# Ledger of designs, part 3: VHH binders against DegV domain-containing protein DR_1986

Target 1, 281 residues: DegV domain-containing protein DR_1986, of Deinococcus radiodurans (q9rsy3)
Amino acid sequence: MSIAIVTDSTSDLTPEHLAALGVTGVPLYVLFEGQLYQDGVQLSARQLVEGVRAGKAIPSTSQPSPAEFAQAYAQALEHADEVLSLHISGQLSGTVGSARLAAQEFGGRVTVVDTHTVTLGLGLQVLRAAELVRAGQSVPQIVQTLERVYPQADLRFTVDTLDFLRLNGRIGGASALLGGLLNIKPLLVVRGGRVDAGGRVRGQKKALADLAEHVRRYVSQHGGARVAFLATVGGEEDRAAVRAQLSDLHFQDMGDHEIGAVVTVHAGPGAVGVALEPLSA

## First folded at step 1 (VHH)

Design B12 (framework vhh_podentamig1)
Fold by ESMFold2-Fast, scan of step 1:
Structure B12 (fold): chain B 281 residues (1-281), chain A 123 residues (1-123)
Amino acid sequence: as target 1 above (281 residues)
Amino acid sequence: EVQLVESGGGLVQPGRSLTLSCAASGFTFSSYWYGWYRQAPGKQRELVAAISGGSTLYADSVKGRFTISRDNAKNSIYLQMNSLRPEDTALYYCAADIEYTYEESGEFTYDVWGQGTQVTVSS
């Protein structure tokens, strides 16, 4: 039985990566200056950041409709027997709910998974699912593997300001970090499908050192790891600085990734992070 | 009461045009995604076109031939169908895809669908 994988644009895998994997990405939207833009198609993260830096209001985001998922599933089922659909946490977006509604039309041929994460946290699960499809695993076997991976998966990041998460209602448990002193950098995690507090440090240099130490600790505790390095526009040099602190460490390097427009609306420019998962489940 | 009512279907010859209308009532018109779906006998229902704000989406089979539009003052969605082909014959449904929200309680909002309007393209 052949399996097609569908994900959403908050995976932050490039169109080239998705095409190489044979994976369909359904775009979320940015609502910016009264207009809707498809994530990465009609509006890049850089264009969004340029607009915000020019004094335009912080934008908001919108999930794909059930109609858009139904179209993606119908197209995927033209060349596959089943669809495995992997999405951003249901606590961060209604995207997985739209996917579940659309799946009802397809008589059990579409399986929808809440990955409980976002950005390359989701992207790493998509990559793992694609590897398992290639290895001949069934949808129930793949889902079981992802359910074992999720509790060990880790997404840790720092942001220049909590305002982007706060104003769009995605700050979650990190609201405990509001009202801090000047020059305190928040450390954030995605835990249980929501943003949560990971700590506080004074100054950007210490925040980057914390991210590097977190990778080192994770690799030690799990006997290895798959590691992706993340930045929104403006965080690229800081992402390189985190990587440079880990030159002595052995791990499976999943690359440097730019966070896309939709996720940038919530994290803001200058964000830096790492996504981690175990080598095997 | 939340309702979508389609109109404008009928029998047309190949190569001709037809405009479908969908009138919405009972909810905030401008805040939702709207789409046109179709279902031919013995086939799965498929998305034809969708619109929200200034953004539109089309199935590959109709792109360049069909145009979806909205009139917020009339709470209406339209599908302009040009260069109709026999394979466009189907029951056409209007749908409002309420933007999905998840409450901690597990409650969700639901789609609203119309009754459908038949389009037959035959010589």
Scores: ipSAE 0.000, ipTM 0.118, lowest interface PAE 19.6, mean pLDDT 83

Design B2 (framework vhh_8dlx_2)
Fold by ESMFold2-Fast, scan of step 1:
Structure B2 (fold): chain B 281 residues (1-281), chain A 125 residues (1-125)
Amino acid sequence: as target 1 above (281 residues)
Amino acid sequence: EVQLVESGGGVVQPGRSLRLSCAASGFTFSDYAMHWVRQAPGKGLEWIGNIYYSGSTFYNPSLKSLVTISRDDSTNTLYLQMNSLRAEDTAIYYCARSEYTVEYGGYTYEYFDYWGKGTLVTVSS
């Protein structure tokens, strides 16, 4: 049976990359000054950051509607027997709920997966699912593999301020880091589908060194890794600095990625991080 | 089992008024801000407005003279009153729930955590 993959825009895979994989991305929305903008379609991350830096109010986000998912599923089923739909954590967004509502109209033909992560954490699971579809695996086999990978997957990042996560209600366990953060950089993780505290250090240089050391420890503990480097607008040089600290380390390089507009609403400008998963499940 | 069920849609003639309802269940309705959002055929989502737990309403400036949002906490129902309907108001109308966070400095930021399936309004003669 043929399988089409659907994901959402918080995977932060480019439209070109998704098209090359034959994957459909359903955009989330940014609510900014009373208007809703489709993630990456009607508003880029750079446009959002320019608005925020110009002293505009901090934006918010919303998930795709059930009708938008139903449309994506109907279109995918014109070319495939089944749909595997992979989404941002249900603890961070109502997106998986909208997808599940839409999936009810298609019987057993659409399988919706909560990936328990976001950005390139989700993006890496989409890439792995696409690889397994090409390898001839069934939907149940792919889901089983993703469930095995998820507990070992890691997303670690640093932000300039916790305000974006706090104001939009996505700070999770990292709320423990609020207050007394002047000149201290928070280190954050996504674990169990939510943002949590990963540590704190004094100064940006130490935060970047922590991210590099985290990659090194992960590779050692897992006998290798697939590693993606990510940044919001303004974090590109810091992303390169993390990468430069790892030139002696052997891992599967999944590339440098820009975090999109919706995820930037929550992380803020100048964020930098790494997404990791094991080589095999 | 959070559920939002929109009703009151259908075919309506230009210039007429229409009231949509959203029945909420599975949560304490009076604790949450509620929103109306619409999607015209082939277009993206357009935020209409919201009503907070306090009863305060905020509207999309492009729509504020055409719509009124209200709530009845005793029946767990959200309403959208639309006046002077035009063909461009043809859309699927969604009810959505949000949580809010208040910034240091007094700003309120929201996100939609649950949606209804929507109700279709067609403005045609």
Scores: ipSAE 0.000, ipTM 0.355, lowest interface PAE 14.2, mean pLDDT 85

Design B3 (framework vhh_7b2m_4)
Fold by ESMFold2-Fast, scan of step 1:
Structure B3 (fold): chain B 281 residues (1-281), chain A 125 residues (1-125)
Amino acid sequence: as target 1 above (281 residues)
Amino acid sequence: EVQLVESGGGLVQAGGSLRLSCAASGFTFSSYAVGWYRQAPGKQRVVVASIYSGGSTKYSNSVKGRFTISRDNAKNTVYLQMNSLKPEDTAVYYCAAGTEVEWTGGEYTYEFDYWGQGTQVTVSS
């Protein structure tokens, strides 16, 4: 294989899926009770949610070091001529900065891309990049395709509380939604690399209807879509309810995905969302 | 011009009662949800109780059974009856009015998110 793909654990693609694609995932970390746990390796999303529900403190997260990226790149280059490295938004994490720093030591053989998104927003770009590698496209061609796709890509979700985003400093423009009423559900988007306000609705049923309506509008506007359905632990039934509202709609189904431990630190338990991208650039 | 004006705050001993009022003007009050929020010094603003346009109510666990929210649409006023007050209830209490977002062009937009000036409640031990 001529081009190896490297991503990070905030793509929320399972280790099994990454292995099947031949993609290397570099783990971020959860800081929990004074200890660092590798995302999805040493701490599952379920263990994190159980700990949060049992305790009062919200955990924090940290990025991989440049040394960890350099190790991943060196290993990938044992089996490929070039590396394409796709990462969580530089506005949400220092991860892409660590990757860029490490890439400088490989003489142009490593190309780092800020995807301007997170979770399956990033995961969909990784899947597209893997498809284009299999189709025989060069790194510059793949990067150009991703640069056309990302302005059309969309990530919309709802959370049970804004506290997780606020306390970890990732609330961004959604700070405008702070102080909502008890029965008001915030709608959130990731656009321009940060979390922003998508609206407020009364009750969970309207939040789920919003997500389903958003998918319908996106498919109409783009003549189709690739759609991934997301939930943190506790959001699985609501994810299924969103999907059930779309049984009459034709789109490329990218599956149901569990949001991993690192992203769950920021979104909280019971979050549900959709990640969308166009069928073609 | 939308306005929310709180009144009824003051100093009270633990176990005492206070009734807060929030007088609204400049919008169709009966169509809006109204909530009471509080903020203690150095802490974030948190929701206390809310009442929806249809009359349903919600309470935070810390005040359930002690506080009662009600509304009088004819007077454009929301009330918070606070019984069995505790020192930890000490805070500035704010009234806020909100409405459901509307779907416009692929994104929701807000019509109103109005806050009053706040009223101080101090509960001595």
Scores: ipSAE 0.000, ipTM 0.124, lowest interface PAE 17.6, mean pLDDT 84

Design B4 (framework vhh_gocatamig_d2)
Fold by ESMFold2-Fast, scan of step 1:
Structure B4 (fold): chain B 281 residues (1-281), chain A 124 residues (1-124)
Amino acid sequence: as target 1 above (281 residues)
Amino acid sequence: EVQLVESGGGLVQPGGSLTLSCAASGFTFSSYYLAWYRQAPGKKRELVAGITSGGSTVYMDSVKGRFTISRDNAKNSVYLQMNSLRAEDTAVYYCAKETYEFTYSGDEYTVDYWGQGTLVTVSS
């Protein structure tokens, strides 16, 4: 049986990368200055960052509708026997709920997975699922592998301010970090499908060193890792600085990635992070 | 069908308090983002406060520390507690259901259902 993969735009895999994998991305939306934009199609992360810096509009995001998922599933099933649909954490977005409602129309041909993560945490699971499809694994085998991977998966990042997460209701357990001292940088994780506190350090240099040390510890504990380096627009030099601290370490390099517009609404410009998973499940 | 019914508006003196209530029916209340908007004469409707299905809240800057939004899923109700009211808070206040479950709209564009509105007048 042939399997098509569907994901959403919060995977932050580029349209070019998704097309090369044969994966369909369903866009979430950004509401900005009274206009609704499809993530990565009608609005880039750079355009959003420039607009946020210039304007006073409060940006927000919304999930795709069940109808949009039904359309994507119908299209995918024109060239595949089954669909595997992988999405942003159900605790961060109603996206997986919309996907599940749409899946009910397809008589068991669509399997929807809550990945319990976001951005390249989701992106790495999409890449792994595509590899397993290519290797000839069935949907139940792939789901079983992802269920072994996600408890070991790790997403760690720093932000300039907690305000973007707070204003959009996605701060989760990191609310414990509110009321910090001057020049304290929060360290954040995605754990159990939610944003949570990962620590506090004084100054950006120590935050970047923490991210590098976290990668080093993960690789040691897991005997290797697949590692993606993330930044919102404006964080590219800091992302490179984290990478430069790891030149002596052996890991599978999954590349440098830009956080897309929807995720940028929540993290804010200048965020820097790492997404990690084990080499095998 | 979806209904949102506001109550609790009225005339109050500066520095006073009011609690607005919104009773909802016709949808799975606990699943949806709910918000309070207001509209002063000649102005666009603006977001005052929002609350997610999970209970996380957001507020516009001018009301932070003065207003509190809350929800009671057992009663299908959302509330806006307004303290230290100012003349500038005078507006029609609207309860709103967002189109999507977990969205902070910031304006009226993505609202799919509005209440009728309740007038709040802050003056002597």
Scores: ipSAE 0.000, ipTM 0.127, lowest interface PAE 17.9, mean pLDDT 84

Design B5 (framework vhh_7xy4_2)
Fold by ESMFold2-Fast, scan of step 1:
Structure B5 (fold): chain B 281 residues (1-281), chain A 125 residues (1-125)
Amino acid sequence: as target 1 above (281 residues)
Amino acid sequence: QLQLVESGGGLVQPGGSLRLSCAASGFTFSSYAMAWVRQPHGKGLEYIATISGSGGSTYYSDSVKGRFTISRDNAKNTLYLQMNSLKPEDTAMYYCATEYEIEYDSGTYEYFDYKGQGTQVTVSS
């Protein structure tokens, strides 16, 4: 029994990491200055941020077509018996819908999963699925495990401005954080497949302390955790500052990750976050 | 200034129900997310539920999902927690909290900023 894993570029796992896992990543697109670019292929997150900082308008994004997924599935099925396809939340993108439409052509050989998350929240589920494939689990067993993990998974982050989420229609329940005091930093979560309010604090120092305290409480409540540290371009030093607050805490360190161009369109430059899941389902 | 006043706790038998209330004042209640957190004797704070300012989004701790319901009445500036099928493990001091900092000179931010006195829930036979 052989299973190929397909994901999309919003997992924010590098092409090198995906290749090492034997996972295929299907790129989403950025519409920037009237031109369409493949995520991480034709436009890097740094190039996008440099353009925005130079005064260009906030870009938008689009999903892969069903035809692009059908090509990826056909290619994967030349080397595997089945495909497990894991994607960004259907509430944040039409990507899972494109994948499901393409999957209809393959007679039950392709299973499509809405992970209800994004960036390393999705990336951690891809890593777990790859581990379970290597351990010899079937697609139904893997899906069952991911269904147990999803309700415990957590993604918490802070952004410099809500404008990127608002203008692109992905602010969700975080619209509760709009308005108010000067120099307040929003704290955001992804739960139930949408962005929602996690709080607000005055100043960046308190926002970073919140992220560190959230990791500490999660580890305590779950008896451990797998933790990934995230930043968009401009957030790298703040990501290091969150990590430094946790030097006394034991957890499985999943590394420091740069958020890619598509997710950066929605979060903006200078965003910092953590993605969390339990050690076991 | 910000004030949160919890009520509705008490002693109840396992399997029973209680409804907790939190009266909020000193801020534009409908604009901010609210949470219920609890602290069992001798243990740390545990997140229970959160609700967006509009009431359109709710999220629950796995330990209470399906048993507890968070809601709000923005016209009355009141947050509620309906607690059904109560278990001895639900015994704790319950606090109404905001994930919003109103007093910016209060020092270090907590994950949940609780300013109420709390209301004790005790589940025992």
Scores: ipSAE 0.000, ipTM 0.114, lowest interface PAE 19.0, mean pLDDT 83

Design B6 (framework vhh_podentamig1)
Fold by ESMFold2-Fast, scan of step 1:
Structure B6 (fold): chain B 281 residues (1-281), chain A 124 residues (1-124)
Amino acid sequence: as target 1 above (281 residues)
Amino acid sequence: EVQLVESGGGLVQPGRSLTLSCAASGFTFSSYAYGWYRQAPGKQRELVAAITSGGTLYADSVKGRFTISRDNAKNSIYLQMNSLRPEDTALYYCAAEVTYEYEGSTVYTEYDYWGQGTQVTVSS
């Protein structure tokens, strides 16, 4: 039986990456200065960051409707027998809820998965699911593998300010990091489907060193890793600096990725991070 | 303050037509996706028709018989139901996926809004 994969735009895989995988991405929305934009279609991360830096209003985000998911599923089922639909954490967005409502219309042909993560954490699960589809695995086998991988997966990042997460209600357990001194950089993780505190350090150099050391510890503890490097607009040089600290380390390199507009609303410009998962289940 | 109010239901004989209306208030109508869902006794709610930024979508059972449309000036969506069948008997709900402005430039997302429903009964 053939399987089509559907994800959402918070996977931060480019349209070119998704097309190469045969994966459909359903866009979330950015609401910015009273106007609604489809993520990556009507508003780029760069355009959003330029607007924010110009002193414009702090944007917000919205999930796709159940109707938009139903349309995507109907289109996918024109060329596949089943759909596997992978989405941003239900604790961070209502997106998985919209997908589940839409899935009810398709008589068990659509399986919806809460990945408990976001950005390249979700992107890595999409890539793994696509690999398992190509290997001939069934939907239940793929879901079981993702459920074993997810608890070992990690997303660690640093931001210039906690204001974007706080004002949009996604700060989670990282609220413990509020009230730091000047030049204190928060370290954040996505764990159990929410943002949580990963530590605090003095200065950007130490924050980047922490991210590199985290990758080293993960690779050591897991006997290898798949590693993606990510940044919002303004964080590209810092992303390269983290990578440069790991030139002696062997891991499966999943590339350098720009965080899209919707996720940038929550992280802010200048964020940098790493997404990690084990080589196997 | 967001409200969706359905109207236009009733008892009708097979083969006849009905038009359902949904009046929306309390938010900016033009920026949102809208759908019509139905629920027959003892069954789950199912999507009947939707109107999105990408176009329209119809359940296979109603395709070619039902038409969804919107009127932004009246803040309303409509479901034109032709060639009605006894199997179309259900409570019909209007739904919206919305974002709205909260405290000036801070925007809050609501995941769904539903009306209370309007009954359509198709019998001879």
Scores: ipSAE 0.000, ipTM 0.133, lowest interface PAE 19.5, mean pLDDT 83

Design B7 (framework vhh_7xy4_2)
Fold by ESMFold2-Fast, scan of step 1:
Structure B7 (fold): chain B 281 residues (1-281), chain A 125 residues (1-125)
Amino acid sequence: as target 1 above (281 residues)
Amino acid sequence: QLQLVESGGGLVQPGGSLRLSCAASGFTFSDYWMAWVRQPHGKGLEYIATISSSGSTIYYSDSVKGRFTISRDNAKNTLYLQMNSLKPEDTAMYYCARDTFEYTVGGETYEFDYKGQGTQVTVSS
């Protein structure tokens, strides 16, 4: 039994990486200046950030339709016996709902998983699923492994402003961090499938140090980790600064990643973060 | 119960040195950033130094940078402050503080979620 993996564009894995893994990515959309753009295909994160910096309104996003998922599943099933479909948290997007509706047409051949995360948190679960498919595990075995992994998985980040999360309704528990105080940087986590408060610190240097300390604490508590470093446009130097603080620490390095256009609509430019998961279930 | 107990303060001549210690109990010391703050008589709290949970990241106030060294021993649940080249202006009550990464800033002085009873440092000839 061959298994095809389907994910969505909020995994922030590049089209080249997805192709190398044999994974299909279904794009979400950005509504920007009255036009609808496919994530990473018709609008890059950099073009979006340049538009906002030029004074254009903060965009909004939308999920793929059930029809788009049905098309992806039909295509995948031409070359595989089953589909495992991994998606952004159902609390952050209706994407998993669209996937579940489409899956009903395929007689149990499509299994849809809510990963309870986003960006490289989702990307790490996609990479793990691909590894387990290569190792010959069945869909139920892979799902069981992901269900053991996700409660231990972690996504922590800082943003330049909470406005992007607030205006698009994804601020979640981080609304507790809203205030008019100057020079305070919010620290954010994805917890239970939604954004939540991780703290507030004074200044960017302390925010980056917090991210590095979070990685150290996680590695200590779990006996190791798989770690991905992520940034939106404008956060690349700060991502490198977080990494530089961890040169003495041993972990499985999952690389440096740019956050795509859809996730950038919610996090804003200049965001920096880390995605973590345990080495094994 | 959560406790921070400072020691090592005293009277010292200008140019002298002191080493402060803070014994922590009632929480997982290795999970928290720790700080030293000071309060001159009749003044507000002044930030001195902050150290990360692992000890790898350290920040100093410009007033003490190059003269003071913050360090920690997580096996002993102890925070240290090595003070060199002491000046009369360093005279203050010194507090060990737990920094939760969250605090309200109202200028240059900010509050921590917990601080100990303090240890007095007096620099005078």
Scores: ipSAE 0.000, ipTM 0.269, lowest interface PAE 12.9, mean pLDDT 86

Design B8 (framework vhh_7b2m_4)
Fold by ESMFold2-Fast, scan of step 1:
Structure B8 (fold): chain B 281 residues (1-281), chain A 124 residues (1-124)
Amino acid sequence: as target 1 above (281 residues)
Amino acid sequence: EVQLVESGGGLVQAGGSLRLSCAASGFTFSDYYVGWYRQAPGKQRVVVASITSGGSTKYSNSVKGRFTISRDNAKNTVYLQMNSLKPEDTAVYYCAAYEVETYSGGSYWEYDYWGQGTQVTVSS
């Protein structure tokens, strides 16, 4: 193996999944009640949601330092010739900037990629990169494949409130959905590296039906798909309800995933979504 | 009654050109997003190209640079201009429409209309 893969904790792949892939995950942080916590290590999404539900203020997040990336790269290069570093959109976080700064110290051995997405959108790109490393592809070949996949990739979700995205400055184009009518549920997408408006519907049932129909259309449109089902804490039953609407559809099932603490700060509890990519590129 | 009707398919030699048309009726066409899809024997239906109500276009990698999607809202028609055709372009071509519905202060997109398809066969 001459290529090691590094990603960040907003991929929402569990430490167990990353270890099985031989991938290093660098944690982002949650600032909650004056204390800084490493994503998934020192603070779980459930603990975060319990605090928010108990009346604590909405937390904020911060990126890993360049020093933390440099440490990860030095460790990876002890057993690999090159590092491929895949990260959350530069429009949503300074994480890719920290990674690029750290990469300068390694003489071209570290390639940093802005994936233009987040959560399992990033996670699916990490899984694909790991598959291509195992298949013997070079870093330039893998980067070229990811650049072809990204424009076809899709991340669509609904949230209980836009307040989490708004208060943390990640609402992007979905600000067009602010001031909606009572019982209107926003539909959101990640496109071009930022959150954007995907529509509005009346009530939760229609929002879940929209997500299921979007999967069905994507599979038809692309001749198949890899599909991951996502929820923040409180969205698990709704995630199952989306899945249940698709029992007749054939796709590559990438599993049910809990969104981690950092991404939960931005989406809020009760969020439900789907991450989609084509079978091949 | 909502209908999408494809036309313009046929047999053509590799390197040739065809122009497909999708004629829409029974709805306010200018509000709809429209896509061209194709399905080869034994394969799943895949997207070829799409066009938004505002005219923005998207293409699959296999046809980018060779195919052009366009719309004429006055004629309720979407076109797919196919140039430099290859044997692997052989498929039944379908058009599909996405509804755009506006709630007070916002919109959502739903789709459910398909045409019956038109056969394109490219000989080597």
Scores: ipSAE 0.000, ipTM 0.112, lowest interface PAE 17.8, mean pLDDT 84

Design B9 (framework vhh_gocatamig_d2)
Fold by ESMFold2-Fast, scan of step 1:
Structure B9 (fold): chain B 281 residues (1-281), chain A 124 residues (1-124)
Amino acid sequence: as target 1 above (281 residues)
Amino acid sequence: EVQLVESGGGLVQPGGSLTLSCAASGFTFSSYALAWYRQAPGKKRELVAGITYGGSTVYMDSVKGRFTISRDNAKNSVYLQMNSLRAEDTAVYYCAKVEYEYDDSGYTFTYDYWGQGTLVTVSS
């Protein structure tokens, strides 16, 4: 049976990556200055950050409709026997709900997975699913593998301010960090499908050192790792600084990635992070 | 051996239209993403448009709303409909089979360019 993979734009995989993998990306939307923009298609993360830095109000985001997912599934099924649909955490977005509603129209040919993560956390699951499809695994086998990977998957990051997560209602358990932020940098994780507190340190240099140490610990605990390095616009030099601290460590390098416009609405400019998963399930 | 044969290029006036075609052989066409790239003299190769095997499309910002990529799996062909052409669209256009490659160092995305391309000149 041939399998098509569908994901959403919060995977932060580039159009080139999606094309190379044969994966269909369904865009989420940014509402900015009274206009609705398709993520990464009609509005870049850089344009968004420039507007915010110029004093525009913090934008908001919205999920794709069930009709948009139904269209994507119908198109995929013209070329495949079944669809595996992988999405941002249902606790961070209604996207997986729209996908599940659309999937009901296709009589079991579409399997929808809540990955319980976002950005390259989701992107790494999409890459793994594509690899397993190429290896000839069935949808149930792939889902079982992803279910084994999910509890070990990790997304850790730091932000310049918690305001973006707070104002858009995605701060989750990291709200515990709000009172102590004068000269303190928050460390955040995605845990159980939501943002949570990962720690606190004094100053940006210590925050970047913490991210590097977290990668070292993860690699040690898991006997290796796949590691993606992440930044929103303005975080690129800090992302490079984290990477530079790991030059002596052996891991599978999944590359440097820019966080897209929708996720940037929630993390803000200058965010830096790492997404990790084990080498095998 | 993978073969991609581009056709449909030519000289057009600004504001004109062209349809590029790419005929593919040597691989299971319906199982791969395909893309159109372009390269003007002295410039880097740019992704213009891509289409996944599922039919999802992506476009470079400067061509969005003007160009449309499509595929016909029964004919092993991919097309680029180009409307409202501008002088800056002048380039050799290449059809590419998009590949994903994995090894111990990480993921590498590769592009197979097969054929000579097709020249598009937008000039008065």
Scores: ipSAE 0.000, ipTM 0.195, lowest interface PAE 16.1, mean pLDDT 85

